# VH-VL binders against Protein disulfide-isomerase A5 (PDIA5), part 29

Target 1, 129 residues: Protein disulfide-isomerase A5 (PDIA5), of Homo sapiens (Human) (q14554r378to506)
Amino acid sequence: WMQNPEAPPPPEPTWEEQQTSVLHLVGDNFRETLKKKKHTLVMFYAPWCPHCKKVIPHFTATADAFKDDRKIACAAVDCVKDKNQDLCQQEAVKGYPTFHYYHYGKFAEKYDSDRTELGFTNYIRALRE
Below, E stands for the ipSAE of ESMFold2; O stands for the ipSAE of OpenDDE; V2 stands for 0.75 times the mean of E and O plus 0.25 times the DockQ between their complexes.

## First folded at step 14 (VH-VL; framework fv_cilgavimab)

Design m3 (from k3 with heavy chain F104E; at its last look DockQ between E and O 0.32; V2 from the best seeds 0.00; counts 0 for: pae E 2.6 > 2)
Fold by OpenDDE, look of step 14:
Structure m3 (fold): chain C 129 residues (1-129), chain A 121 residues (1-121), chain B 112 residues (1-112)
Amino acid sequence: as target 1 above (129 residues)
Amino acid sequence: EVQLVESGGGLVKPGGSLRLSCAASGFTFEDYWMSWVRQAPGKGLEWVGRIKSEDDGGTTDYAAPVKGRFTISRDDSKNTLYLQMNSLKTEDTAVYYCTTDDYEIYGFDYWGQGTLVTVSS
Amino acid sequence: DIVMTQSPDSLAVSLGERATINCKSSQSVLYSSNNKNYLAWYQQKPGQPPKLLMYWASYREKGVPDRFSGSGSGAEFTLTISSLQAEDVAIYYCQQYYSTPTFGGGTKVEIK
């Protein structure tokens, strides 16, 4: 009955393709980039992860909120990419999303609190004090 | 790559003065607190003093044995840390290391190779 | 200032055996606000500057082998090398950075 199905719509831009203040990191530049930031909150994620999709807007908004602070960064690592698998393993990522706080590139703690813009913002603000 | 390179060490007589320099590269120097740590020959490590980042006030703190004699300063435009040592004593003889100073998380993570200061008559 | 005391002063351990170094602080270096111990361990090999091994008492610095572990809380801490290797011959220092930085006296680890 449906002889000419319409082609599926083009895929939506990936998070990395979007113009945000989030630093999308890979294995090659992860450590180097983190060393340049006093405070970095890193989101380890999988693009297909429903919960990741839910949190991404909040994390992105947080990144934008601190975009003018050169000492603060919100970064993301796509653990599904082949080049990031080792990195995610090294960083002991066991599920998605996982949030780690790094201080000048050194792991400080896992963020395991409110995964909202307010939660992230409050956390980062507290780090500045 | 992070590098800290100390210079200015040498032989000096008691009561003399010496100025050490630490050239930093490979990281955002201006953001870091910096410390000097010294090690007398065959002895342990001794913190000498620190200087905070400008953002944190740029203030200095010194160990009691060197207070009033040593002055730490920094030139962020040159990525250089300094240790002005006056009224040197024989007990100041040591290898002097410059270090990054992160009191919030991990202490001293980056160290130079050190420069030897020998105070002897 | 917080006084750091290490024990023993020297330790001779056979290859592959466990080495244990103790460090005590005259005051607690546990920060109540974040429940972290502001205690670091350093390794210094002959003719080299110290190298950071451990921070916050039990966090391994990057590149530090798994055989190194830090434990303890408050005012008593331990650095353990589970299986001593030849390259582990060094002097180890604990250091608190809870207040004005102070170092332990160091522990010389040698092969028996």
Scores: ipSAE 0.784, ipTM 0.906, lowest interface PAE 0.7, mean pLDDT 95
Fold by ESMFold2, look of step 14:
Structure m3 (fold): chain C 129 residues (1-129), chain A 121 residues (1-121), chain B 112 residues (1-112)
Amino acid sequence: as target 1 above (129 residues)
Amino acid sequence: EVQLVESGGGLVKPGGSLRLSCAASGFTFEDYWMSWVRQAPGKGLEWVGRIKSEDDGGTTDYAAPVKGRFTISRDDSKNTLYLQMNSLKTEDTAVYYCTTDDYEIYGFDYWGQGTLVTVSS
Amino acid sequence: DIVMTQSPDSLAVSLGERATINCKSSQSVLYSSNNKNYLAWYQQKPGQPPKLLMYWASYREKGVPDRFSGSGSGAEFTLTISSLQAEDVAIYYCQQYYSTPTFGGGTKVEIK
């Protein structure tokens, strides 16, 4: 079955539109969502940022690795959305991507290690518990 | 706003018993480990014991001076932490604080105002 | 149990001057898997409960002024108040939470 050859192909779904284990948050639901999770790693990003695009598969794989653990979340905030600009300012995001670790919604530290699935999962698993 | 409010302190004779309560609000109590910390008048801080969340096994640990005499329990439906104190000694005279016990990150990040226990003949 | 030793027992510091408090543990409190030191600092003013100042040795709790800093690793730690203010008069405690929690004996900070 042939689509109209003059029509452009449908655009690729955005990261937020894809069905992944990543929780895509906005300013209105950020704090209440994080309060419910013992561990949340949040990626603050811009969709046009090349460094963000490079990390997205790794962060998505990290979310999938923990999808069955109700205490752990990997969340993403698109800082270029109007609804999220106040949140990203309040969280002191200065560049993209920025990764923060939250413990029951309370900011603990900025994640500054390897931006790979292994880096993210090792960080979470190294929390003492 | 996180609040922890201790109650049940008072005067008791050596060998007696007392039960302290700590009413919690402003956070999801059942997710947190909780500790008791005491401070004798004019003295430093001393950890008494802890109870883990049910998700982490619900077990207790105690400092050596109180082991076998004190029992920590919790009622998650009432958001309340308890300290049952038996066989009290004059050395147990202190202000007793309940605290959230964040073993992984913060240590003792939220504290109540304390309740005074005086053990005196 | 890990024994925590603070020094000095008390110190007097002029307003605006630096106050330095030392804390030594009898064993390392560094958790090598995540490279965090499980050492906290608390401030206690008269008639008040303790207040968390620092966690993981060098991380400031929310709302704690920038003049407070923590340093050290393993078994030796320092709390520094870079410019003492009147509201900083208090007793300061270190505490390890690497294992069964234990506190240092406290350091009373006074205005000279």
Scores: ipSAE 0.510, ipTM 0.852, lowest interface PAE 2.6, mean pLDDT 93
ESMFold2 (binder alone), look of step 14: mean pLDDT 94; pTM 0.954

Design m4 (from k3 with heavy chain E30S; at its last look DockQ between E and O 0.59; V2 from the best seeds 0.00; counts 0 for: pae O 3.2 > 2)
Fold by ESMFold2, look of step 14:
Structure m4 (fold): chain C 129 residues (1-129), chain A 121 residues (1-121), chain B 112 residues (1-112)
Amino acid sequence: as target 1 above (129 residues)
Amino acid sequence: EVQLVESGGGLVKPGGSLRLSCAASGFTFSDYWMSWVRQAPGKGLEWVGRIKSEDDGGTTDYAAPVKGRFTISRDDSKNTLYLQMNSLKTEDTAVYYCTTDDYFIYGFDYWGQGTLVTVSS
Amino acid sequence: DIVMTQSPDSLAVSLGERATINCKSSQSVLYSSNNKNYLAWYQQKPGQPPKLLMYWASYREKGVPDRFSGSGSGAEFTLTISSLQAEDVAIYYCQQYYSTPTFGGGTKVEIK
């Protein structure tokens, strides 16, 4: 008998498959979901992108920090999925990751500050009340 | 599509009263602050007052010339903003616009077509 | 109340040329927490209601042509129309929403 190496571990769940506070959105539900939130920070990403992979833990932690505030959402859109291609074109996403801030579903600005949990949380907390 | 439609304007004598309405659609009215802005014929824009969303306290603020005479209210179940104008003066003659009042980001981002109020003897 | 002063009261500009409108506030309208200027610009064409052009001083509202730009910070602001078009004939207002809203007196832009 030839000895087989130990089988590889099962693949890790994707970000979307993980159970987090991040709202994973698609073209069909993007607009309606965002209209219900006073503040939404949206991460447009590709799963293969190294810069996206680095930011995912920070963005996920940000979503968790605001999970009990019904007016705030952290959302993500996988632009590689076929059903999201029209949305990512409509939102003028040219590279990954891209972060947009929306107020009741209306685009306000691109987020261009630190891509850390502290950067994201400070931005959201500095929004006017 | 956001729409704001004012109604209730007309001719009224000094000392009279008039009630303006603004019918809103295309957005979640109850989440928004709303303002009235007026424009006397041939003059600039003048803010009249605002009413905040219930989430932000539901309170009103008024410009000094109308304070105590005008009352802003809203009915979120009917998506309607109101302006009750009492003790009207000739200087209240203006086109009255309702606006969304986005204190947080956009300022007055949506406007109605306006309704004319004429106060003359 | 924050007093808003616009200059000039009117200007005439040839088609395709630059129009520049100034706005001064009696107090700073810069919100230090988020570093945003709570200053908006509106366009009012003849016979129409006002329309939002710019928010946060320099951010263009959706559907506003690229020839419109806003600049300035604190208490001094500028609206620029880089290449005036016939449809830009209007009165332009600045307005602060840092506190109790107030408008500038307006600037009428005409074709020369």
Scores: ipSAE 0.693, ipTM 0.890, lowest interface PAE 1.7, mean pLDDT 93
Fold by OpenDDE, look of step 14:
Structure m4 (fold): chain C 129 residues (1-129), chain A 121 residues (1-121), chain B 112 residues (1-112)
Amino acid sequence: as target 1 above (129 residues)
Amino acid sequence: EVQLVESGGGLVKPGGSLRLSCAASGFTFSDYWMSWVRQAPGKGLEWVGRIKSEDDGGTTDYAAPVKGRFTISRDDSKNTLYLQMNSLKTEDTAVYYCTTDDYFIYGFDYWGQGTLVTVSS
Amino acid sequence: DIVMTQSPDSLAVSLGERATINCKSSQSVLYSSNNKNYLAWYQQKPGQPPKLLMYWASYREKGVPDRFSGSGSGAEFTLTISSLQAEDVAIYYCQQYYSTPTFGGGTKVEIK
């Protein structure tokens, strides 16, 4: 009975388009960028992943909390992008989201703890000690 | 590629002095703690001392056998680590390695080729 | 300082056989905050500097073959070469970096 449906609202800005403290990395500059940070927590994600969507605000908030520390970074890799597929494979990403901790660009460990702002913050804080 | 190149080794008499240098490249030198490790001929590895990054206070620590005689310093503008060795003893004879000191995760992850210091009369 | 003791001093193993090196620390090198053992293993071949082989007791450094494995926790650790290869002939050192760094005495691994 609805002949003229309204046009759908414009799409929401992507995570990458948002102005946050999260470093959005791509395949070629991944290692180079990480090498400049003493501690980097990287979120490997897919934009369509419901769980990723749930965690993104927490991860973003964490990144903002540490934005003034030049030695710490929170980064994200969109594994759905064609240019990042090899990277995600190389980093042994098997599911989304996956969180890896890097020390000066070297893989240290997988983060498998609480995926909340508090969890991420506590983890990074512990790394600083 | 990370490179550490030691220099300054040689023959010196007991009581003499020598300054070793370690030229670093391929990484952000200023962010890293650096250590000296030595190895006497045919013997094991012995930590000599370390210097922290400036951000972490830039302080130095030394092994007991060299404390008061050796001084570690760094020039971040030159990406160079130094080991000033005074009052040298015969037992200081060793190959001296400079190493990155990743105290948090790896230990000593990068090593130079070393420079030989021989203390002999 | 934490004293590191390795055993044996020397080990001769046939090609393809297992080599086992033990390392004991005078106190625990387990960090309670992150539950990591601050224990590293190094490989040193003749005329070369030491090479980092293992960190956090059981994590292989990049490029290290799978035949190398580290185990243990607290104050007792083991480096295992599951199948000794000719290129594995070297002296191996354990080292703690929980506190002021100290090395074990080294274990010379040779082919029988």
Scores: ipSAE 0.129, ipTM 0.747, lowest interface PAE 3.2, mean pLDDT 92
ESMFold2 (binder alone), look of step 14: mean pLDDT 95; pTM 0.957

Design m5 (from k3 with heavy chain F104I I105Y Y106S; at its last look DockQ between E and O 0.33; V2 from the best seeds 0.00; counts 0 for: pae E 5.2 > 2)
Fold by ESMFold2, look of step 14:
Parts: C-alpha cells; sequence; structure tokens
Structure m5 (fold): chain C 129 residues (1-129), chain A 121 residues (1-121), chain B 112 residues (1-112)
C-alpha cells in the first residue's frame, strides 16, 4: 500500500479531534481499555487512507448508536502514529482499514462484512448478551 | 498469565458435604461467567454448572444430576469461585475443574488443574 | 439437553498421516443471528486438564498448530489433524455451548 510522505495541515479537525463516541486508543491504553468492555469493535486505520476516509462516517455513526451502552465500544487506532506501531504489528494489522472484534480485550475475530453503519450495527446486535 | 487453582477436594462419606474453591488470577474475574466441569476417573467430561457475571444477572445454572445438592457462588472481591456440594453420592467421585465460560465465542477457554473429590464409604 | 455423539471411540494413525474425528449433535448448534456454530473442541493429554483447541466449530484458539482444523455446520462436525505428531496423542472432546453445555464421549487418538 502507499504511504503519504507529506501531509498538509487540514482546515478542519481530524477524526481524533472531533467530539464523537469513538474511543481513540493508543498502544499504552489499548489493553486496559478493552478489558472493561464486553464488546469492542476496533478500526485500525491510517488518516490518509482513502478506504478509511469512506468508512469513518459509518463507523462514527455506529459508535453513536451504542453510546449509551457501557459494555460496548467502537474504538479506533491510528497505526501511523509512532506510539501505535508496535500495537498494530502485535495485532497483525496488514492493511487499512482493518476491523477486529474483541470480547473483554481478547481477540475473537476479524470483521469482514459490510463497512456501513447498518453492517456494523447488525454485527454488534447479533452478538450474544 | 491466566491461572485457575482449585482446592478443597478430599475424601468424604456418602451424604457428606464439601466446599471447593477456585482462585483466579491474570484476568478480570468479575467480567467472566465461570463453570465447574467434572471428570470421573477414566471417564469423559461432564458439565456441573455455571454462574454468570454480576453484570449479566449473577444467576446460576446446574446439570440435572446435581441440581438442588450443589450451589455455585462467587466472591468478586477475592477473585474466587466456590462449589458447595451437599448430599454427596458415590457417583459424584471425580476430578473437579473450574473453567471460564465464554458463552460469546469460545466455550471453556481457561481451565484449572482440578481437585479430586472421592465419595466412598 | 443436546446430546453429543463422537466417533470413533478410538483411532490409531501413523505419524504424519491424517486423523479425522466426527461429532454429531442431536439438534442444530447454529445460532442463526450471527451464523456461528457454538461447537468447541478440546484436547486432553494424560494427567492434564482439557485444553481448548477450536471454537465456533472452525476457529483455532491462539497457540494451536495449523495442522488442527475444524469443519461442519448445524449438527455434524469434524476435527482434522492433517499430519499427526507424537504430541497429538490425546483424548479429544467436542462440546456444544449453544444451550446447556454438553460434551461428546471423547475420541482417543493413538500412534499406530
Amino acid sequence: as target 1 above (129 residues)
Amino acid sequence: EVQLVESGGGLVKPGGSLRLSCAASGFTFEDYWMSWVRQAPGKGLEWVGRIKSEDDGGTTDYAAPVKGRFTISRDDSKNTLYLQMNSLKTEDTAVYYCTTDDYIYSGFDYWGQGTLVTVSS
Amino acid sequence: DIVMTQSPDSLAVSLGERATINCKSSQSVLYSSNNKNYLAWYQQKPGQPPKLLMYWASYREKGVPDRFSGSGSGAEFTLTISSLQAEDVAIYYCQQYYSTPTFGGGTKVEIK
């Protein structure tokens, strides 16, 4: 895949800077945060990836749909940050975006279905309670 | 990292009682459902019962042969699972394992080493 | 309760050859909402507790060698060891966790 060697300053806030229900995680807090959530869907991404940019509104809407359920999280990891490179390697992230489902911090499976709000919400609603 | 250690097994006479403990470490015990599974010497595996996490209601379920005689409880402050066994019968003789009960995807993913209960006159 | 039936009871296989273990449930263990089979496989070596091998019928637990694979759906399942190794000598159990958990009777795998 291609990397962006020079990024101009964005005129609007980045996804991480926006006030959303998405939990933006880093390598230092990933495991501890996920251990407290029964269900976490994690998006591993690069900010400049075109496929990631297309999915961000859908994933954000999914997080909003579950914002009042304390057991469910939609989280994101920016794999181009230095702090997150070891984490993304440890989680075997091979391309962007990659979606993993975790149960109390334990990896269960890769999410490979529709990358739409409906796809994500249907997946989460089909999990056992 | 994850460790489950059973204790409290031993020899008891029919009609007696025994309490087993399972000490848990290396994971967030309060979030997990827990099960007991037993294995009579030279025989297969038999599920005994489970207790749900408090977040999921804290309720228990039991296999028919032990219902009414066995009681599962947990103390999340001590990371400990318990099995109170009353009215013991010779057919209860087995190694008793505690397990994590991951109903969402994996079933019984972590197991202790077991503790032997022998019910004999 | 869902009755689990394993076959064969015992299986002798030469080193490096394929071992196949069958498991049948008395009713479907497929959870239609997520299309997952709630079927697990365990390995138990002499003097040891069982070890989780496969979950959701075909998903390999962390640390389990690639030679182990699971297949099947609904009420019929197989565990395959593609190239039997000496350390694979054990008793293998299937178990459903669709409802009240129940185990198969076990299949003992030995070197021929």
Scores: ipSAE 0.186, ipTM 0.756, lowest interface PAE 5.2, mean pLDDT 91
Fold by OpenDDE, look of step 14:
Structure m5 (fold): chain C 129 residues (1-129), chain A 121 residues (1-121), chain B 112 residues (1-112)
Amino acid sequence: as target 1 above (129 residues)
Amino acid sequence: EVQLVESGGGLVKPGGSLRLSCAASGFTFEDYWMSWVRQAPGKGLEWVGRIKSEDDGGTTDYAAPVKGRFTISRDDSKNTLYLQMNSLKTEDTAVYYCTTDDYIYSGFDYWGQGTLVTVSS
Amino acid sequence: DIVMTQSPDSLAVSLGERATINCKSSQSVLYSSNNKNYLAWYQQKPGQPPKLLMYWASYREKGVPDRFSGSGSGAEFTLTISSLQAEDVAIYYCQQYYSTPTFGGGTKVEIK
């Protein structure tokens, strides 16, 4: 009497697969990309992380807000990828999500404040001043 | 890779003029403040002057010893920094380095190999 | 201009031993708004240009070994090499970029 369950729906596109203004970086291009941006806020994350999932929309919106400023970038690093593990370790990422601010590719500080679009936007705006 | 390559150094008599060039590559040159730093033979480092990015006004600042004699300029279309040196003195003898100038965060983070300027009669 | 004074002028240290270089500024280079010290350390080897080692007093530049560390705040700073290596033989300069850039006189580090 039991019907065969339908196949689960296809998985949703990953954040990296979505068309956003977020720069998805890997170990090979991390430094090279960052040095070309005056201000870069980097989100180190794990795709499975519930807190990361919660913040991603805010971070994405922030990236879109500054998409027309060539000197500003919001970037993301998937620390779960094998090729990014060394990078995340080198950048002293101890948990997810972690946000670092880089000035022309040099680490400036950890962002440890409001993880909302408004928070990120205000932070980046302040950096421009 | 960031590269800065100085050129134009050489021997010049006191009172003479010389123009140094610094060819930049590997970064967005137009966005950076740039500085010249010199080092007399066997001596320490001495800041010569800087030029801001166009976005920050493109203005220049100079160290007191060279003010009025040296002029820094840039051609962003050519990724080139210049140092026009007039009324040269023997004490201007030095290796001249061009540097990126991250004035807010890191100081002089990238340096060229330098070009030697010798002012001698 | 802010005057930078380094000490000692020269330092001879045995391989594997600690090297300590001091730098004093005539004025504080601590920026109150962000609590950052606008102090950099450079390494210059013979026949080479200076190389940035440390910025904001204690932030290690990329590629700089962990044995290099910067400390201090305000007007007194220290560069420490925890275990001197042969490749560390060089002249080290502190530099403030809080205002018009100025360098210390340099400290020559040699192997004893």
Scores: ipSAE 0.750, ipTM 0.897, lowest interface PAE 0.8, mean pLDDT 95
ESMFold2 (binder alone), look of step 14: mean pLDDT 93; pTM 0.950

Design m6 (from k3 with heavy chain F104I I105Y Y106E; at its last look DockQ between E and O 0.15; V2 from the best seeds 0.00; counts 0 for: pae O 6.1 > 2, placed apart)
Fold by OpenDDE, look of step 14:
Structure m6 (fold): chain C 129 residues (1-129), chain A 121 residues (1-121), chain B 112 residues (1-112)
Amino acid sequence: as target 1 above (129 residues)
Amino acid sequence: EVQLVESGGGLVKPGGSLRLSCAASGFTFEDYWMSWVRQAPGKGLEWVGRIKSEDDGGTTDYAAPVKGRFTISRDDSKNTLYLQMNSLKTEDTAVYYCTTDDYIYEGFDYWGQGTLVTVSS
Amino acid sequence: DIVMTQSPDSLAVSLGERATINCKSSQSVLYSSNNKNYLAWYQQKPGQPPKLLMYWASYREKGVPDRFSGSGSGAEFTLTISSLQAEDVAIYYCQQYYSTPTFGGGTKVEIK
């Protein structure tokens, strides 16, 4: 009576695999990339993190909103990847998600406000002023 | 490739004036803070002054020894940094370098070859 | 302004041996918010402009050999060349960019 289970559906594309305006950074290009942007909001995350999953759409939308501004970037770092562990430690990431604002690559402050598109957008707009 | 090329150096008498130029290429000049650093013959490095990017206010800051005498400016349309030096003193004799000023992050990461300014009677 | 003091003024080291240069700042250049030291090291060879070696005290600039290392935190820093090479003969400067940039007096490294 037991039938062969069907193969599980293919996994959904990862955030990195999606075509968005979010810059997915790794240890090797993190600094170099940030240096080129006047304002960068970086999301440090773990793919399995429920809170991260919740915020990702908002962050992605924010990135898209500013995609035409070459001096602004929204970036993400997957801290679960082996190659990013040192980076996340160096950036003092203690939980997920963590949002850091960088000015030309320099850590300026931790973003600890509304984790919505509106929140992120307002924050970035304020930075431009 | 990032290039910074200083020019305008030469011999000048005390009290004289000289204007140095720094031609930048290979990067988005307008986005960068720029600094002048000088080095007297056989001596160490001395920061002269800085100009921020226009986006960051375009303000200038100067070392105490040159404040009131030197003026830093930039023409982003020409990718050029300037150092106007007035009331020159013998102690201003030095090789003057223009640098990209990554004050925020990395220090001075790009340097020109420098131009020699000699102030002598 | 933050005063930077280097020691020694000059250092003669045999090829392949370790060279150690010290730099002290009159104030801490550690930024508490990101826990980074705003300290740079430069190498200047004769007739050349300075070249950035290290930033944030211990991060090597691109292209810098791994025999160069920076250490320290707060107000005391060290640049180490683990195995001195002939091409390493130069004057080395520390610089803080925590506030208005200031340089150390430099350390001349020569081959013994």
Scores: ipSAE 0.015, ipTM 0.656, lowest interface PAE 6.1, mean pLDDT 92
Fold by ESMFold2, look of step 14:
Structure m6 (fold): chain C 129 residues (1-129), chain A 121 residues (1-121), chain B 112 residues (1-112)
Amino acid sequence: as target 1 above (129 residues)
Amino acid sequence: EVQLVESGGGLVKPGGSLRLSCAASGFTFEDYWMSWVRQAPGKGLEWVGRIKSEDDGGTTDYAAPVKGRFTISRDDSKNTLYLQMNSLKTEDTAVYYCTTDDYIYEGFDYWGQGTLVTVSS
Amino acid sequence: DIVMTQSPDSLAVSLGERATINCKSSQSVLYSSNNKNYLAWYQQKPGQPPKLLMYWASYREKGVPDRFSGSGSGAEFTLTISSLQAEDVAIYYCQQYYSTPTFGGGTKVEIK
């Protein structure tokens, strides 16, 4: 051996591996999980996407703002995972990030407003109770 | 597949009573508000009343013509909605539909086939 | 209560032609917090229960053909069938769910 280099540092945890208030969903649990929530805002994303990376802190902060309200969820789906590809096709995800609002698991509309914590929180707070 | 099936309709004299049932399947019934909507023969649609989910307080609300005479209840363990109709009048003659009540975005998104109530001497 | 007024009461339209149904509410049904109109449209065919077509005035329910469109805001709304098909013969109702739900009187659509 020429060198005995020090071990590389552990990789940074992925968004999914970070212990946040965001619900990371997969095709197997998407429908059942959303059915239990009156309001869910879902971010469909790809980990490599620069636009997604920019929004992640805002979406994570939004999830934290509503963490104590059991009726509300902020969820994320990694569309590059093999087990999520059928789900993302079924939900007609065409680009990243895509944000959908669901009411008790039923798709209601695409979220197309500001992709900031304030934009997300204002949207959720404007939903009828 | 969502299904709502009403039953209990029939012929009753004015002043009488009748109880309608609505059996639900294909969705998480306990999470939904439910409404009754009626339609007199040859006439339009009229909302009768609703009951909220238990999570939203389980309270009821009624249209003025039926308030004090009709009572809506639900049994979430049986996925069943009820309409107790007392002091029936001839103007209560209608097909009665049960429906999911989504006041947040869809209005009345799922409907049963209806059950006919005839109030006649 | 919010009174809903539909016009016309009935409408005869040739196959493939445009049908236009109007609905007016006695008060605005626009919920200012989210800027949504709480107005729905229903289709009722003979011997059948009503079926939801449109919600939030202009959003089409899943499975409804794209020849159906809704427009309007506040207190005045329109349902349009861009190219009438035989299966579209029905009575159409508007309904507000901004407050205590109320329906329009219905519009019967027939083939001329």
Scores: ipSAE 0.262, ipTM 0.772, lowest interface PAE 4.3, mean pLDDT 91
ESMFold2 (binder alone), look of step 14: mean pLDDT 93; pTM 0.946

